# VH-VL binders against Putative glutamine--fructose-6-phosphate aminotransferase [isomerizing], part 10

Target 1, 262 residues: Putative glutamine--fructose-6-phosphate aminotransferase [isomerizing], of Saccharomyces cerevisiae (a2p2r3)
Amino acid sequence: MCGIFGYCNFLIEKTRGEIIDTLIEGLQALEYKEYDSSGISIQGDELESLNIYKQTGKISSLKEEIDLYNLNKNLPFISHCGIAHTRRATHGGLRRANCHPHNSDPSNEFVVVHNGVITNFANLKALLMAKGYVFKSDTDTECIPKLYKHIYDTSIELGYNLDFHVLTNLVLKELEGSYGLLCTSSHFPDEVVAARKGSPLVIGVKGKTDMDVNFVEVEYLDQEEDYLKLNTQTKSSGNVLAAAPVKYNTCLRKSPPFVHNT

## First folded at step 23 (VH-VL)

Design Y5 (from X5 with light chain G30S)
Fold by ESMFold2, last read:
Structure Y5 (fold): chain C 262 residues (1-262), chain A 122 residues (1-122), chain B 107 residues (1-107)
Amino acid sequence: as target 1 above (262 residues)
Amino acid sequence: QVQLQESGPGLVKPSETLSLTCTVSGFSLSSYWVHWVRQAPGKGLEWLGVIYTSGKTRYNTPFTSRLTISVDTSKNQFSLKLSSVTAADTAVYYCAREWISTGQSDYYFDYWGQGTLVTVSS
Amino acid sequence: EIVLTQSPDFQSVTPKEKVTITCRASQSISNSLHWYQQKPDQSPKLLIKYASYSFSGIPSRFSGSGSGTDFTLTINSLEAEDAATYYCHQSDSWPLTFGQGTKLEIK
């Protein structure tokens, strides 16, 4: 019952306030009675910077945390990718450090939200600790952004310039278990990658008007290429949605939208 | 150049209110939270409280009823008022800043003011 | 409230020696532990954040390690200018707290 949500605007101006509101509303649509943590990641004031806001408790506690910063909510973004997470209350202790998103490093070079269980996390954690990574949380998720950074830094030292989806495939190769995840990076601004194993994924694309999006069951097949195509027409006939299988580690970008007033 | 400078009276009588000012320059008030910390002579450091860019405050538990932290952005000044002082409030008082550009409130202090000694005595 | 206990309280050291200062937390704070240096008659200065990350401009002879409850600040090859009091500081839980300090003096 953990929920992840991502929102992208590409070449269509949205204010920081609108982006935050959209991410929060996305989490509220996923919320159940006993959520015990929530968080978001958005761009900061600097180009290629990422900020994380997270808190234990209900989504109202997250909104209170964000309010402490007195952010300029009118700051416009022509393109932006944000991610969000909420978690259902279960057994176990809650610490702010265990809330999602999780980062790779103090500069937030890679930021991840994740649902599922990484069954080989003990081995990954031991490897990353031996490489000098410091773990701040008790979660298996924290291995993911740190692994992203380790592989990325190694690739740069070897003289490569990897695309985000190529980097993501290298990371996923090392993960065992079940997962749904979203990753953003200061190294790949305006991009978000999504990957899943065994869970539904819904992708909405909007260029003109709202879509009606019902729950759509999608199965993803390993090693086969397919796609999920969405149509966003809105007339007196209503919204039209189409779906097809897609690989779980496809890198997502929002299509260039057009907006108009009717 | 980043600068935080505390100022105020060096001597305060018991039961009165201690009032201090921290004047800041060389950084944006929107990018930092300011904390107050004190150090009794020959002793360690004690966190007093923080003022957020929203204007909201949080105080260390023993000071909740006596402490007021505020800001005047037109003067680049933070203020501390501590009421009903006793000799136990004799200390060097520091303002210190926390960088908040990553959004995660880390609550460590990258720069401290020079400090101002306040003595509480009859 | 989280209590931070430093060891030793005081140490007289010879230049170029390796110095180790410990900080123990009364409960796990993951890596939310920071180190400050306060030279005589000066303000504290940040050395290490999050147990092991050096602040900008800090000499490489300073390093930090640890997580959970046990933390260490190491000065590899002490210099005379390192004579100071060192404080650990936790940011995991309210209120923010400091250790009692470790004073280093030159023999």
Scores: ipSAE 0.567, ipTM 0.775, lowest interface PAE 1.6, mean pLDDT 81
Fold by OpenDDE, last read:
Structure Y5 (fold): chain C 262 residues (1-262), chain A 122 residues (1-122), chain B 107 residues (1-107)
Amino acid sequence: as target 1 above (262 residues)
Amino acid sequence: QVQLQESGPGLVKPSETLSLTCTVSGFSLSSYWVHWVRQAPGKGLEWLGVIYTSGKTRYNTPFTSRLTISVDTSKNQFSLKLSSVTAADTAVYYCAREWISTGQSDYYFDYWGQGTLVTVSS
Amino acid sequence: EIVLTQSPDFQSVTPKEKVTITCRASQSISNSLHWYQQKPDQSPKLLIKYASYSFSGIPSRFSGSGSGTDFTLTINSLEAEDAATYYCHQSDSWPLTFGQGTKLEIK
């Protein structure tokens, strides 16, 4: 059992400390007696950088872990996306390395928290390892951010500048199993993608003023022709996995807030 | 270029305090965790402790009562003090940098100092 | 603490031979094992990280394998310059620990 939590402030200034507190509070709200690991990802000091903090134990252990680092908690962010995770160790043992979030590479280009099971993990891992990716954990989740990076890099090499949503769709097509996941990326500042297949996700939106609408857009992943074209092109080059037909439930993208003229 | 260099007295008397300094260049101690590791003559490597970028420390259990690691980020230096030394503390002492990704530490050592021999003798 | 036991303690080998060094952990450490090379009067040098990933600048003749409790460092074709003591290191749990070392001498 796992809990995932995301917090985004958009055009509302929040300090790093406030963001961390909010993420931790979210995790605490999700905390179950048997949970034994937790972690967060937040923006680093550098532009387009993401940091990850994670630790085994209770939420207090995560706080202690964060305090090992030299973080300016007063650093303000006009916009920011952070993600958090807490779980009981099931797939993968109770190890720091097995805690979420998981990253694509040492630069944390893609960061993922995940609730679910990726059933084709072994195959994905083998492929990604052959591509030079370093796996540090025993979790099936770790293949997800690495797959993001692989597809991203391949797309760039092919001359495509995919948006985060499209990239996510391509990743999801390669995943088998069940999942609720959040992903952030240094390539897509101030964005977070949320996806689910068989696992529930709840999205809350709060504005400064009343919103014009009281719903959040939800997209069902379809096999769009453009995505297929990309996959076929990359497949011929041997750089991207062939898209497996997977039934998708929902993909959500962070959208700009409804700004009302005050 | 990343460099670490140990410095301190090569000879310490029993019961005294061994004091060493590691001077680093090519990186900031505010961004990397750094460690002390020692090696007795003809023996293996023994981890002593770590100082985090926050200035907090963790010590190996046998040394918790005798070991103090500190950092001076302004000087790009961190230090080791080992009190009440005995002949068993004779060793080459290394400072080492822990690999760190963006916001995450990986607990292996990518750079080492040359080491400095400290002999405990009357 | 996690105890790492290397084997052999010492090995004399001929150039161009294949060398295998093993490291056994007292408990499972997944892939949180690293290998270092230490030449006489030198500091340790990182060879392999996380059981099987070569560090930057390391010759291809060095490779690592294993998971759980049993790990192996392999030198496919020994060079004279490979005379050194090799150490395994675990980072799975505190305290960080090292194997006792394997000394390789070249005939």
Scores: ipSAE 0.749, ipTM 0.875, lowest interface PAE 0.6, mean pLDDT 89
Fold by OpenDDE, last read:
Structure Y5 (fold): chain C 262 residues (1-262), chain A 122 residues (1-122), chain B 107 residues (1-107)
Amino acid sequence: as target 1 above (262 residues)
Amino acid sequence: QVQLQESGPGLVKPSETLSLTCTVSGFSLSSYWVHWVRQAPGKGLEWLGVIYTSGKTRYNTPFTSRLTISVDTSKNQFSLKLSSVTAADTAVYYCAREWISTGQSDYYFDYWGQGTLVTVSS
Amino acid sequence: EIVLTQSPDFQSVTPKEKVTITCRASQSISNSLHWYQQKPDQSPKLLIKYASYSFSGIPSRFSGSGSGTDFTLTINSLEAEDAATYYCHQSDSWPLTFGQGTKLEIK
């Protein structure tokens, strides 16, 4: 049992401290008495860098963990995506390494928080270990960011520069089980992808104007399509975020910036 | 090149305070945690404490009342003070870097100083 | 604290032999176990991180395995330069602790 929370500010300046506070408050709102671990991921000091902070215990322990670092909490961000997680330790047991978020590599190229169970974790882990990935946790979630990186690197080697949502779709095709997940990446700054299969996921958007919500796109995975085919599908139809129970795998992405063709 | 180097008096009298310095190079003090570990002659390794990048510290329980670790970022130095020393505090003292990757600690020591021997004797 | 117990305390071995050192934790630490090599009059050197992952620059003859409470460091073919004391280290819980060490001598 766990909760995931994401917070994104887009073209609205927020300080690192405010972002952290918002993520923590989100976790507190999701807090259950049996929860015993939590974590967040936020942008690091360098552009295209992601930091992870996580700890066992209550939310106060996470705060303490964050305070062990010399973070500049006054650093402003005009745009930022952060993700957070809290859980009751079940799979893998109660240890810091088992806390979310999980990363792809020491550079945190991909960072994931997850609610659910990846049933084919053992196979994925074996594959990824054979590729040289270092597993630090006992969780089934840890394979997800590593799979992101594997597919990303492979695609690059093959000469494909995939969008984050396309990459996500490829990852999701390899995952079995149930999940609600959030993923951020240094390769895709100021973007967050959200995906669900079985597990509930809610997105809230607040803007100054009604037009401010156009940065969110919703995609449905209906068919197993080749990743090469996915790149050609310019879905022009801006689907409005409907709160309807989605029976299908859903991926949410940041909409591309309006190229004002002046 | 990452380097840590311990320095201090080789001899300390009983009941006095042992003071050591760890000078680091090749990395930023703001990016890594530094630990102190000691080794009594012919014995194993004993963890003493850690100083975080925030300047906060954590000490091993037996040393909580006697141990102080601090940092001087301007000098690229960490310090250890151990008060009320006895013969039992005779050891080689090491400072060691804990690996932190992009804001996350991995909790192993990737680099060690050469160590400095401190003998407690009257 | 978590107590790490190594076995054996001492081993005298012939070059090219396979050496196995074990480390047992008083409680489960998952894979949060690391191995260090300490040669005489030198500082410890990281060999294996997280039970089974070799650190950069470590010869392939060194390997680690295990999870939970039982861990093993293996040297597949001992070389003369491998004469040292080996320590396991746990980072699962505070305080950080080490095994008592295993001294390897080469005949």
Scores: ipSAE 0.713, ipTM 0.865, lowest interface PAE 0.6, mean pLDDT 88

Design Y5 (from X5 with light chain G30S)
Fold by OpenDDE, last read:
Structure Y5 (fold): chain C 262 residues (1-262), chain A 122 residues (1-122), chain B 107 residues (1-107)
Amino acid sequence: as target 1 above (262 residues)
Amino acid sequence: QVQLQESGPGLVKPSETLSLTCTVSGFSLSSYWVHWVRQAPGKGLEWLGVIYTSGKTRYNTPFTSRLTISVDTSKNQFSLKLSSVTAADTAVYYCAREWISTGQSDYYFDYWGQGTLVTVSS
Amino acid sequence: EIVLTQSPDFQSVTPKEKVTITCRASQSISNSLHWYQQKPDQSPKLLIKYASYSFSGIPSRFSGSGSGTDFTLTINSLEAEDAATYYCHQSDSWPLTFGQGTKLEIK
């Protein structure tokens, strides 16, 4: 069992410290006694950079891990998306490497937190390893951000500039199993994508003023539009990863009013 | 060009403190952690400790009471102090860097200094 | 601590031969094993990271494999310049530890 949490501030200035605190508080709210690992991803010092901090143990261990880095906590962000994860070690042992978030590459072009099981992980991993991706964990989740990067790079090579939504749909078409996931990317600053298949996912929106809309656009992967055929031909096992159509749902709910305990 | 260079006295008396300096160049200190590893003559490698970008440290258990690692960022210098030395502390001492890729640590060493031999003898 | 045991301790080989060095961990470390080469009077150099990934600038004749507790470094065709001591290193758990080393001599 695991919990995923995302926090986005949009056109509301927050400091790095505030963002970290919010993510940690979110994790604490999701925390069960059995959880033994946690992690966060936040924007780095550079505009198009993402950092990952993760550690085994309790949330306090994550805090300690973050403190090993000399972070400027006063750095302000007008807009920012951070993602967080806490889990009990199930898939893979209790290792820091198995903690979420997982990345696409050392530069963290794509970062993912995931609740669920990717059943075709072995095939995806084999494909991605053949492409030169370095796997560091024993988790099935690690293939997701790498798949993002693979599809992204391929799309760019083909002359397509896909938005984060379309890119995500292409990734999800290749995934089998169940998932609640959040993904951030240096290629898409101030954006987070959320997807679910079989796992619950709740999105809360809080504004200073009443929002004009009370819904988030939900896309269903029902349409057979074969945009980018991923050449999934792994030389070794003739099994063409047939992308099964994956349905994902997103739900938007109004965040309960912060009861300011005065 | 990435460079790490260890320096210090080649000879230390028993019970004294061994002091070494690692001077680094060619890379940003904010992107790397620095480790100390030693190698006794004709023996293998032994990890001593690490200093993080925050200045915090972690030591191998046998050295927790005797080892101090520090950094002077203004000089790009890392320091190792090992107190109460004995003949068993005779070794080549290395500093090595670990790339902390955007907040992730891998704990392997991509570049090493040339090492400096320290002999503990009366 | 995790103990890494290499085999063999010493090997004398002829150029162009295939060399295999093994490293066994006292417990599972997944793929958190790295290989270093240390030539005489030189510092260690990183060869392989995470069991099977070659470091930048490393010749293709060097390869690594394994997971869990058993790992292998392979030199496909030994060159004279490969005379060195090779060390495995684990980064899975504290403290970081190394194997005892495997010394390769070239005849």
Scores: ipSAE 0.770, ipTM 0.885, lowest interface PAE 0.6, mean pLDDT 89
Fold by OpenDDE, fold request of step 24:
Structure Y5 (fold): chain C 262 residues (1-262), chain A 122 residues (1-122), chain B 107 residues (1-107)
Amino acid sequence: as target 1 above (262 residues)
Amino acid sequence: QVQLQESGPGLVKPSETLSLTCTVSGFSLSSYWVHWVRQAPGKGLEWLGVIYTSGKTRYNTPFTSRLTISVDTSKNQFSLKLSSVTAADTAVYYCAREWISTGQSDYYFDYWGQGTLVTVSS
Amino acid sequence: EIVLTQSPDFQSVTPKEKVTITCRASQSISNSLHWYQQKPDQSPKLLIKYASYSFSGIPSRFSGSGSGTDFTLTINSLEAEDAATYYCHQSDSWPLTFGQGTKLEIK
């Protein structure tokens, strides 16, 4: 079993320390006695950078892990998206590498936390390994952020600048199985994607004033929608897997709202 | 160019403290952890410990009571102190860096110092 | 601690031959195995990370494979400059440990 938690602050200043605490508190609220690993992803020191911290053990172990780094916890963020995960080791052994979040590459261009099972992960992994992606874990989840990057890079090579929503839909079309997932990316700062197929997902929004919820888009797809045929358009870049019909719900935060949200 | 350079006395008497310095250049200290590894003559590699960017340390179990690793960031220097040395501590001592990939550790060593031989002898 | 056992301890080989070095872990370490080359009077050099990924600047004749407990370093066509001691290293759990080394000599 796993728990995922996302925290976004928009137009409300939070320090890195506050963000970390909030994510950790969220994980603690989700924590069961059997949970034996946890992790978070937050914005790094550089613009459009993401950091990942994860560790086996209890939440206290994650805190200790974070404290190994010389982080400026007083760094303020007007807007920020962080994601967190806790789990009992099921898919893959109890090892730090198997902890979430998982990344696309050493620079963490895409970061994912995931509940569920990707049943076609072996094929995805093989494809992505052939493309040069370095896998560090035994989890099925690790293919997801790498797939994000693969599709993203391919789209860029083809001259498309996809938004996070479209990119996510392309990724989800390639995934088989069940999932609740959160994804953040350095390419899409201050955005978070939440997607589900067969797994429950809850989104909470809090504001100090009247809330405009237009910044949160919820899409319910009962049929396959083809936004971009990357496989047919790619000439020299690596192939994307054939799209399969999928049913999923996607929730995205795109543009910054004009109201204070937490 | 990435450089790690170990320095210290080549000879230490039994029961004394072995002190070494690793001077680094060509990279940011904030992006790497530094490990110490030793190699006895004609033998394999033995991990001693690591110092994190926070200044915290982790030591291999056999050395927890004798080993101290520290850093002087102003000098780009890492220090190793091993107390109560015996002949068994005779080795080439290496410092090596571990890349911290944006909050994730890569527990392999991409660059090593040249090593410094320390002989424990009366 | 995780014990890494390499085989063979020593091998004398002819140039252009294929060389295989194995490393066995006392317990499963997934793919958290790395390979180093150490030439005489030199420091170790990283060859392979995470069992099968070549480090930057490493010749293509070097490759790694394996997962779990059994790993292999392969040199497809041995060059004279490949005379060295090779070490496997695990990063799966504390403490970090190394194999005992495999010394390759060229005939």
Scores: ipSAE 0.801, ipTM 0.907, lowest interface PAE 0.5, mean pLDDT 88
Fold by ESMFold2, look of step 23:
Structure Y5 (fold): chain C 262 residues (1-262), chain A 122 residues (1-122), chain B 107 residues (1-107)
Amino acid sequence: as target 1 above (262 residues)
Amino acid sequence: QVQLQESGPGLVKPSETLSLTCTVSGFSLSSYWVHWVRQAPGKGLEWLGVIYTSGKTRYNTPFTSRLTISVDTSKNQFSLKLSSVTAADTAVYYCAREWISTGQSDYYFDYWGQGTLVTVSS
Amino acid sequence: EIVLTQSPDFQSVTPKEKVTITCRASQSISNSLHWYQQKPDQSPKLLIKYASYSFSGIPSRFSGSGSGTDFTLTINSLEAEDAATYYCHQSDSWPLTFGQGTKLEIK
């Protein structure tokens, strides 16, 4: 019922306008006929900052929302990671606060798009509210970025400096239910993590060169685009997916290698 | 130091146009949206409208035919024009700001101007 | 349009007393309700955002609660300076609306 999409460019300059267009085209390519909400997260005006734009209704409503901010669409990015989400038209009321992406805090330190159901949501929400987190939505998804920030802040206070994929594993261990998710963070610029449990997730790579990575096999399928198929073992929970950066429109410059779960 | 200051004529005749200016300082116009809110004497607060960074506006429904909100970024000034005024438009008029730098808007107002009283009387 | 109805309209209160002000929304607004204080001859001042979260610099005696349609502002130990009119404000739906206000004065 929901679609998630991520787009990364690495060492290939793209303007903010091109990035926004690619994210929106990615949502439209998810073969839904009608949407009742959509949203994106992109880098803001400051390096490493993250902004969220989201709206109920059709994709045109999202474009109108973005236009309210008068963004500099010609601003170039040599590397960028963006995420996007859409929902198919459904029965029931709509609130902008329930649209994805969801954030951890007012500064958007962690931003998440998610498909699935977090069955222990009530317990997680109660814990996070006791820690001072502000919940603005009715969705179970809102717990995820807030849990990211809670674990991250705790780790920093205790003197740890976790890699993004390690942090993600710690977050996923606390989640019950099903998910497919993408997460970006101002603390891990130019990185995106993807994880799945009981939901399909596909990663495509567009480029012109053959590449192998130390822990995954990369296949190139045709002349105009490449398809990356990660050959990783998937456990019932806690999988974190990452691909090595190459001269494709992916943004894994600072991502650690993904290791097979044992 | 953040400041918003409303100014304009204190007395306006019925059927004429009320014109106000909100002069702002201490913050970037690109990081905030400015709203107008009014308060009739002894009465509650009424939201009038907002102007976005794009220059697009949104007005409260009863005012859509009479209200114009604009901005002059070179002067750090927001303007409000309300046409065809009556005694019911007598109020203190406020400008108020909303922070938007993270893309998401929360639509609550962290700073308000001092307000300016406009009396509609013949 | 979402109507916010505050109760009471007016309340005369004794210093150090606990004061409760309610705000009812005509439909669910989740937690998209904010509270403002307006002292005589002053502009409104943000107290509480998102029903229960204090704005920076607000005394701890002010607290908010509620979700959905029923919301409460509580002043746990009233001070003389708290004599003011209090407004709730919803940001869930257009147009943005305010409650009619609750005026508190000191006995």
Scores: ipSAE 0.617, ipTM 0.802, lowest interface PAE 1.3, mean pLDDT 80

